# Ledger of designs, part 52: VH-VL binders against a2bn08

Target 1, 238 residues: a2bn08
Amino acid sequence: MAEARLQRLLRVYVLDTSALTDTRLRSLLGSGSLDEAVRRFAELIASVRIAYGVEVYMPPTVYEEARRFLLSNGVTVQSFEALAAWITIKPPTRHEIRIPASIVRDYVEEVRARLARGLRVAEEHVRRAFEAGGLYAAETASREARREKLGAIIRGLRERYREATRHGMLDSVEDLDAVLLALEVRGVLVSNDEGVRRFAEALGVISIDPPKFISVLQGLLRHSKTGGVAREEAHSTS
Key: E = the ipSAE of ESMFold2; O = the ipSAE of OpenDDE; V2 = 0.75 times the mean of E and O plus 0.25 times the DockQ between their complexes.

## First folded at step 16 (VH-VL; framework fv_emapalumab)

Design v18 (at its last look DockQ between E and O 0.85; V2 from the best seeds 0.00; counts 0 for: pae E 2.01 > 2)
Fold by ESMFold2, look of step 16:
Structure v18 (fold): chain C 238 residues (1-238), chain A 120 residues (1-120), chain B 111 residues (1-111)
Amino acid sequence: as target 1 above (238 residues)
Amino acid sequence: EVQLLESGGGLVQPGGSLRLSCAASGFTFDDYAMSWVRQAPGKGLEWVSSIKGSGGFKYYADSVKGRFTISRDNSKNTLYLQMNSLRAEDTAVYYCARHEGVRDYYFDYWGQGTLVTVSS
Amino acid sequence: NFMLTQPHSVSESPGKTVTISCTRSSKDIADNYVQWYQQRPGSSPTTVIYEDNQRPSGVPDRFSGSIDSSSNSASLTISGLKTEDEADYYCQSYDYSDRWVFGGGTKLTVL
């Protein structure tokens, strides 16, 4: 019963960039290169679209982000375009999409908390730099040692700041567009980012990770290639 | 006066299910994130799950992800924990805890707890 | 995914001072706030320190908290120890991976 009502959700998918860049993709598709994996992914999507009418969407912002990443990592234009041919590129209708005010309130609270965490990280790293200045004074340490210590503190600040403010949070327009499009088309979001998936779930959007997505599509093809006939309903004719 | 009252604990078989409730009063419930924290007999505290004020954003410890579902009904000022596929290691007193507003990293009020025992 | 390690037990005489340590396994303890909770037998926890060294209203001045970056640890110090302070004490911190982590707890005995 629930399957019949959810059939559209099981046939409509929206990809974020991670769905195309997940490092497990090459292994799951049996590929030695990212270029080969992209072509096999294209074949998989094409096959389920033809056999079952599975619709795969991507916002233009995600499309451009994914294209830049894949082309920079050895994927040919031809392979990427072969994939894109089977994906519907559609912008979310941002002006018409409604989000509950309470969800926005929770998001604002999260942003405020993360700004405070970032400030704490910055303050602690300023303290570390001040202390290092006393220990690495010019009279007792080389210029190169002082520069390396400062560089290490700055790298630590950047890493900890990114973790405190960006980790597990929806903070990019591309990810937002994927969530909004999934909401609009009532599709399943495909993402490996827990923060993006959490935001989607807060809006009632079902999400799965890219390995699960591949498994679902492969499962559909196994059914199709074996003839695809459902067992006859057990009815007595009268 | 902030009050948190847990209920719904009891004896349950391994593999079974149980739903805990936490009745809240004395504050504007939907302004606050809430958590479940558990304590096995004779052991320490372990965070289980959290939920933000809207009820939309949910967080789970790895040990319970996929088995437990946190939820809230803001019209009833009640926090819930649906526990499925229970195991002996889930045996604990379960506390309802309120997050301090902007200091979401600590729990400023705790309930009295409700005991869950998972035993054959 | 980090751990907070506390001594299993500590003890001291009334009127004296005890210190309970809380060591973080990875990343700097000073980057995240540390809280301390008191739990008397049969009772729920109550907060005695938040934000490393702040006391909630109603917590006596004799409770204090500190951070030591060199040992990557936090400490709860109880001065003027009273029999009523006999309890389990838990440190707690938050990781930016959305984890609320408790220490294993320290049983304080007042002899």
Scores: ipSAE 0.551, ipTM 0.793, lowest interface PAE 2.0, mean pLDDT 87
Fold by OpenDDE, look of step 16:
Structure v18 (fold): chain C 238 residues (1-238), chain A 120 residues (1-120), chain B 111 residues (1-111)
Amino acid sequence: as target 1 above (238 residues)
Amino acid sequence: EVQLLESGGGLVQPGGSLRLSCAASGFTFDDYAMSWVRQAPGKGLEWVSSIKGSGGFKYYADSVKGRFTISRDNSKNTLYLQMNSLRAEDTAVYYCARHEGVRDYYFDYWGQGTLVTVSS
Amino acid sequence: NFMLTQPHSVSESPGKTVTISCTRSSKDIADNYVQWYQQRPGSSPTTVIYEDNQRPSGVPDRFSGSIDSSSNSASLTISGLKTEDEADYYCQSYDYSDRWVFGGGTKLTVL
């Protein structure tokens, strides 16, 4: 049962959005464009599906997000569809999936802590704005200068606030769906988000990053070719 | 009274393994995140690893990632650190430390520490 | 990622005031709270300041913490210095990459 489970784990993968948007994928797939990378990725998935029965899943929410992202970044509809043809779109059965209350509690605590951090960032930026207001008073600074300074403060606030509240945490329902689906199908989650992977781990879901995923798939194909050559050489020497 | 008691330290060869334990008492153990912090001889404090109350969320310093595993048994009020592929630079007194309540941004209680010496 | 830099050592006479600085290498010191730990020789660290300027129960009011955003630094100030204050002091903060970061420590000698 353990061996069968392990075998299944190696054959079933669930992709989050980052699995398709990882910037390293181009280089890993030897592609000059994102469109080409997607096509090559499709071919790779097709090959391992046919050869080894590898299953690749994606929640609908992730699918839509990925689609939007890829198409907006120069991937053709044809290339995307080529990839999608080899990915099983499946929603997790959310109403049947159980999450330990202890995990939920820890997650809530994490959220609370992050909210507090966000507040601190906001307070700091208010302070900065206040101080800047003295320096950029209407009597001493042009309207443009004030606008620019305020803009800079706001941009800084947004950036730091986001970092304080969202970085390293499961922060989207799409990512949650990916984790839940992986849990349900007993698959390996493919993600480059540490927060997502941490959450997955908490639930007992194995995760790998996109480069590792590509490496695994490529490795599978390499081993299949070497096994065929060894058989042909054995037949030629009788 | 909050008490943390480390054990499991000792002498180990490079490449070897060691498992540290921290017995906790005086508080609801599973309500608190716990950490390992180490201090090399004559050096400063270095955070090693943290684990939340559930045991599911784990954090590691880059220096130990892939080699060390933090875990906890809440039924035994015990924190663990499995250390594999030990290196000379891992030589230190290892402290278990409790995180403050909900915020988890600092350590409010510390154990007495256990010495790990990695030496050929 | 950031580092916290402290002076290696500071010294002062009893009854005087000493300040130990902790400078953050990147981003804003105010992004996360700074704590201070005291470690006497042969002992475990104890918290003397948390959340920049809060004192735990049992810590004398001689200990105070502050943040200076202009220098991107935190400071521990000990007034009315006593012989018992001789110890190593560490600042600590948290980064958004899930790292707890300690300063290098400062040895305080009471002359």
Scores: ipSAE 0.721, ipTM 0.875, lowest interface PAE 0.7, mean pLDDT 91
ESMFold2 (binder alone), look of step 16: mean pLDDT 91; pTM 0.935

## First folded at step 17 (VH-VL; framework fv_emapalumab)

Design w11 (at its last look DockQ between E and O 0.81; V2 from the best seeds 0.65)
Fold by OpenDDE, look of step 17:
Structure w11 (fold): chain C 238 residues (1-238), chain A 120 residues (1-120), chain B 111 residues (1-111)
Amino acid sequence: as target 1 above (238 residues)
Amino acid sequence: EVQLLESGGGLVQPGGSLRLSCAASGFTFDDYAMSWVRQAPGKGLEWVSSIKGSGGFKYYADSVKGRFTISRDNSKNTLYLQMNSLRAEDTAVYYCARHEGVEYYYFDYWGQGTLVTVSS
Amino acid sequence: NFMLTQPHSVSESPGKTVTISCTRSSKDIADDYVQWYQQRPGSSPTTVIYEDNQRPSGVPDRFSGSIDSSSNSASLTISGLKTEDEADYYCQSYDYSDLWVFGGGTKLTVL
């Protein structure tokens, strides 16, 4: 049972959005464009599926997000479809999956912390705006100058707020679905998001980053070629 | 009184493994996040790893990620640090520290530390 | 990634006031709380300031913390310096990327 489980872990993978949007994907697959990288990725997945029965899963929510992202970033429909053809789209059975209350508690605590940090960021920007308001009073500054300054403050607020509240945290239902699906199918989660991986780990889900995933798949193919040559040589000497 | 007592330090060869323990007393252990912070000889403090009260969420410094594993047994009021693939640069006094604050952003209590020496 | 920079050492005579600075390399120092830890020779660190300017129970009121957004720095001020204050002092803060970050430490010598 343990061996079978181990074997399964090596053969079943679940991709989150970050697995497909990783900026390193191009370099990992030796491609000059994202489109070509996706195509090569499709070929890689196809090859390991055929040779070793590797299964790659993706929740529908992740699929849609990835699709949107890839197509908007120059990936052709054909290339995307080529990839999708080798990925099993499956929603997690959410109503049947149980999450320990302890994990929920930890997550709530994290959310609270993030919200508090966001509030502090907001307060700081209010202070900045207030101070700037004195410097950019209507009597002393042009309308354009005031607008520009306010715009800068707002942009800064948005950026820092987002960073404080979302970075390194499971912050999307898509990512949650990926973790849940990995749990359900007893697969390895492929993600470059530390927050997602942390959550997965808490649930006992093994995760790897996209580079490792690619390396594993490529490694599988290398071993299959060597095993085939050894079998052909053994048959020719008999 | 809050007490944190580290143990498990010692001499280990490069590539070796060691497991540190921290026994906690004087407070409700599972209500607090805990951390390991280390200090190389003659150097400053470096955060190593943290774990939330329930033990589910773990955090690691980049310098130890993939090599160290933090865990806790709340039934025993004990914090652990499994250190694998040890390197010379891991030589340090390792402190157990309790997190405090709404966002657990600081350490309010520290243990006495345990020395880990990685040397050939 | 951010760093907290402290002076390597400071010195002052008993009864005087000393200030130790902690400068954040990136982002606003005010975005996250700053703490200060005291470490006497041969001892473990102890918290002397938390949340920028709060003192734990048992820490004398001679210790105070402040934030200066203009210089992106935090400061630990020790008034009425005593011999027992001789120690290493570390500032610490938090970042979503780097998580818990310590300054390099400052050695305070009481002359």
Scores: ipSAE 0.580, ipTM 0.843, lowest interface PAE 1.0, mean pLDDT 90
Fold by ESMFold2, look of step 17:
Structure w11 (fold): chain C 238 residues (1-238), chain A 120 residues (1-120), chain B 111 residues (1-111)
Amino acid sequence: as target 1 above (238 residues)
Amino acid sequence: EVQLLESGGGLVQPGGSLRLSCAASGFTFDDYAMSWVRQAPGKGLEWVSSIKGSGGFKYYADSVKGRFTISRDNSKNTLYLQMNSLRAEDTAVYYCARHEGVEYYYFDYWGQGTLVTVSS
Amino acid sequence: NFMLTQPHSVSESPGKTVTISCTRSSKDIADDYVQWYQQRPGSSPTTVIYEDNQRPSGVPDRFSGSIDSSSNSASLTISGLKTEDEADYYCQSYDYSDLWVFGGGTKLTVL
């Protein structure tokens, strides 16, 4: 049934952690604090669940990651639990899910390329550290100055290594679980992570970012009809 | 010998759409990532979009995100670029290019290009 | 995002050596491989250097590439300059945030 599939794609969503941690949530939900934004998000999800049967899923791994993040950033347990009450926590059935070998091959090639670039970054920073050490030997620098320079080189290495290997890539089992669950339930993945969304879309999973998700849900509530007469007119004229 | 043959260019009005094709031969098409690279008249090269061998992983320049869609049909050895909401700034020769393995991130073979003109 | 800056044009006599620079605006040039493409008038580009300093099969050994960390730049050097080397030359690099980035191009005139 084409109509049933369209209704499912408008009704079924899977959240990754970024859907709850996106910094734009506060503004989009008209909130002064993250705690208030989480409560308004809970109200939004509850309203569309009750009015339209919209289902929002989350793997347990994403749930735990999101909980740790939100509680560490000023969200009360009560506010988080109010949100979680409207989300279906379900692990993907990993042993039954199939992924095309060609997609896995492409992903492996991408990982290999990123690992090679990461090694190149590391080699360059070793070179910088060696050159800095030579200058210290010539100039009789203080122990404190040496520590500060080394710290700067290490921070630079970490930043460049992360970009070379992880930026824009699916890089956690939590994110993989969100993608697999979205595939399993034929839902729309909600994520602001380009690597996660790219992997999902490679598997045929439709994805949207969190601002778009909020906009879609708010739009549903603005267009809702409460009266039975309006509902009958909509059904009878199609 | 590797050959890449673009087609589908032409004159189109702003806001219009156009679909480019690139017929590939002389290599195992499925094993290679492919790109579109464009060149406005009298200007330099600009990367537009890339797609990995499976056809599943797709990449876009910011200037074309949401307007252009890259795809491939590996059974026909053909790369596509669907261009929607075209603007005057999209006027260019569009080249089809093959990547030499994903590790190198460079374009080892190029087609002859197909001209897209967006004008009133 | 980063930019690759090349001189607009360079000129040199046959038999001499010319060097075309490619300067990266942010992050270290040495962290990501640099490629060089040749484009003759009316033709599509062809690769003359990949992975900083490697030549594809069929490219003469008078083409060479190098990296200079002190100026944060890559260079294409063409020795024994020939009339057929007259072309536009583009450098290109890749970054996982900006993806494939080309330089603005350098027109080489053989006098």
Scores: ipSAE 0.602, ipTM 0.814, lowest interface PAE 1.7, mean pLDDT 87
ESMFold2 (binder alone), look of step 17: mean pLDDT 91; pTM 0.934

Design w12 (at its last look DockQ between E and O 0.82; V2 from the best seeds 0.62)
Fold by OpenDDE, look of step 17:
Structure w12 (fold): chain C 238 residues (1-238), chain A 120 residues (1-120), chain B 111 residues (1-111)
Amino acid sequence: as target 1 above (238 residues)
Amino acid sequence: EVQLLESGGGLVQPGGSLRLSCAASGFTFDDYAMSWVRQAPGKGLEWVSSIKGSGGFKYYADSVKGRFTISRDNSKNTLYLQMNSLRAEDTAVYYCARHEGVDRYYFDYWGQGTLVTVSS
Amino acid sequence: NFMLTQPHSVSESPGKTVTISCTRSSKDIADDYVQWYQQRPGSSPTTVIYEDNQRPSGVPDRFSGSIDSSSNSASLTISGLKTEDEADYYCQSYDYSDLWVFGGGTKLTVL
C-alpha cells in the first residue's frame, strides 16, 4: 500500500492557478513568450503521459481562472486547448471530503488575525486622510490636487489591505478546490503559493512548486531516452 | 503554572542532525501555537519556526527552510524541532515559546532553552 | 520583509527614565503589534510589553510601550530605573510574509 501510494504520488499531479501563471515558466521551458511556454508545457505533459502514464488534474474553477488569465495575457486559444487536452478536469467531491475540525479552527484563527491587520491598515489610512485633509481642503487645493491625493490614499489602502489580509494564506475557493482535489486523488499539488501549500500540508497533501514540477517531468523524459538507447545497444550486440 | 522545558541539545558535526523537544505543562497544549526561537552566543533573538495548535500549519524562517521541521504531539504535550543538515551558524540556544494575544503574534512564555553546538 | 532597528546600547542612572526605540524599515509600524522582551544575563527572555502597550501580569507599571507612526517606530519606556532593569531588550513584530521579526536588541546598563 505504501509503495503503491508512492508510485501514485509520482504519477498524479494537481495544478492550481499559480502553476500555470508562474512567471518562471517561460525560462524553465526555454520559451520567449507565454504562448510558446504553454505549448511547450502541453508537449511536456503529453510526453510524460504517454511514456509514464503521468496524470495531471485541474478543478473546473482553476481551469476557468487559468483560461481567463492565459488568454488575457497573449496565449492563443489553440495553445491553451493544446494544454487542456492533456489535463483532466475534475471537481473535487466536496461533500465527501472531510477536514479535521482542528485544521478549520486554526484556519479561522488565521482569518481573524488577518482581518484584524486589515482593520489596522484601514485605521491608519483614515488617520492619514484626516491629517491630509487640511492641506487639501477645497479652499486651498484645486479639485485635481484633491482628487489625486485621495486616489493615492485609496490605492495605498487597497494595496496594504490586500497584503495584510490575503498574503500567505489560502484566500480563494479555486485554490481550495485544487487542494481538495489533490487530497481526493492522492496526488501532488503543484503551486507556487506558500499559503496554499501550507494548507495542503496541513491536510497531508504533498506539494511542489512549478519549477520542481517541470524538473521532475523533464527528468522522467531524460531517463526514458537513456533506457531506450541501452535497450537498442543490447539488442544490437546480441 | 505554565512550564516549557527544552531538551535534546548537544554537540553535532556540520551536516549532522539533531532533534529538539519541548515538554509543555500547565495549560491546554493544543489550544496554543508554539515556536522555536534561537539565540547565537552573544547575539540577538531569531525566530526559527512556528506551528499552530493542530500541528498542521507550519512556518519557517528562510534560514532554516528545507532543513528544519517543526512538529508537535498534542497527546504528549510536546513540541519538536528536527534539524537536518546543520551548519555552524545554527549554533545557538534554542528556546521553546508559547504564542498568545488576539492574533497570537507574541510569545508570552519561554523555556530555559537548550544549547545546540555545531562544530567540527 | 522588514527589519526592526534598535540602538545597540543605552545607559542611565537609577531613578531616571530611559527610552528604547524600535524602528521598522518598511511599511507601517502600526500594521502589526509590537512586543518587548527583557532578557537578563544568563536568563531566558520574558515579555514586558505586548500588543504595543499592554503589560503582562507581574510587570511593573514603570514599563510602558508606545507607537509613533510619524517615525515608524515603537518605544519602550522605563521610568524610575532600577538596577534590576539592567538587561537586553528586544522588540518584536510580525511580517506579512509569515515571519516573526525581532529587533537586534538593546543593552541597557544601569549606571
Scores: ipSAE 0.663, ipTM 0.858, lowest interface PAE 0.8, mean pLDDT 91
Fold by ESMFold2, look of step 17:
Structure w12 (fold): chain C 238 residues (1-238), chain A 120 residues (1-120), chain B 111 residues (1-111)
Amino acid sequence: as target 1 above (238 residues)
Amino acid sequence: EVQLLESGGGLVQPGGSLRLSCAASGFTFDDYAMSWVRQAPGKGLEWVSSIKGSGGFKYYADSVKGRFTISRDNSKNTLYLQMNSLRAEDTAVYYCARHEGVDRYYFDYWGQGTLVTVSS
Amino acid sequence: NFMLTQPHSVSESPGKTVTISCTRSSKDIADDYVQWYQQRPGSSPTTVIYEDNQRPSGVPDRFSGSIDSSSNSASLTISGLKTEDEADYYCQSYDYSDLWVFGGGTKLTVL
């Protein structure tokens, strides 16, 4: 079973939305536009499917998110449908999937820690606002200067709060579906989000980022062009 | 009564491997996240790696990412650090530490340490 | 990618007070808890302050911690210095990007 799982890990991948929208993908695919990058991505996936049986999956929730993003950003329907033809759209079987209670416990502890950090950030920024207000009351300051200072404090609060509570955390249904599908099909998760990848890896799912994914697929095709005869001979004699 | 005891240190050549162990007692081991923290001779403390209670969530310093693997066996109350592709810069005393606090990110108990020497 | 900067050494006489600083290079020191660890020669570290200013059981009240947002620093203050306080002292903080970060350490000499 370990050998079969390793073979699937080389042949089975699950994409989250970042695998199609990572800004580095255009340059890795040698493309000047997102539409061209999507077409080249489709060609790459098709080629490795034909040469090696590589399977690429995506949950419907991620598929719809990616579709909306790509069509809104200049990708033609024809280019997207050409890509989708090579991707298996499959929902995770959520009713059958089990997550160990200890993983859920760890996740709850992380949520608690992040809530506490968010509260600390909020309290500090309330203190800063109070101190700034006291200084302005003691000084002859314009109403405009007070509003600008308050605005800066609120922007700082928003930035710090988001970092404290959401940075690197699995926090969307789409991300969860990608993780669950990768667990179900015993495939490699392709994502550039560290929180998503960490959650997947806690469940025993191997993950790679989109540039690595492209590199692996391109490497397979280089070997297919040079090693196809050797592989054909070995298969024929076994 | 909390006790942490590291073992598995020793002399190894560059490029070699070692596996460190930390035996824990006096507390419910799987309730606590654990860390490895190292200290090069005459130098300060450097965090290396952490693992949450389940063993599923793992964290690594950039300096060791891809070379070191943290794990735990909750049935044996033991924390592990598998160190591969060792470098001279990895020479240090390695401490096992338990997490505590409202956000669980400070170290309340430390082991006595085990020395790893990477030298040709 | 923040750093915590401490003075390399401090010294003071028994019975006096010393303060060890810990300055954070980026982001606000007050947004993340700061811990202080004591390491006597040849020994493992022990916690003397956690969560900015809290003392573990058994740590005397002459150890105190504070945060100064204006200088973006934390401080460990030890009053009534005793010879057993001679040790290295490390500050530590955490955020989700850099995880656990230690200061460089301060050698306290009690003459």
Scores: ipSAE 0.602, ipTM 0.819, lowest interface PAE 1.7, mean pLDDT 87
ESMFold2 (binder alone), look of step 17: mean pLDDT 91; pTM 0.935
ESMFold2, look of step 20: ipSAE 0.598; ipTM 0.812
ESMFold2 (binder alone), look of step 20: mean pLDDT 92; pTM 0.940
OpenDDE, look of step 20: ipSAE 0.516; ipTM 0.825

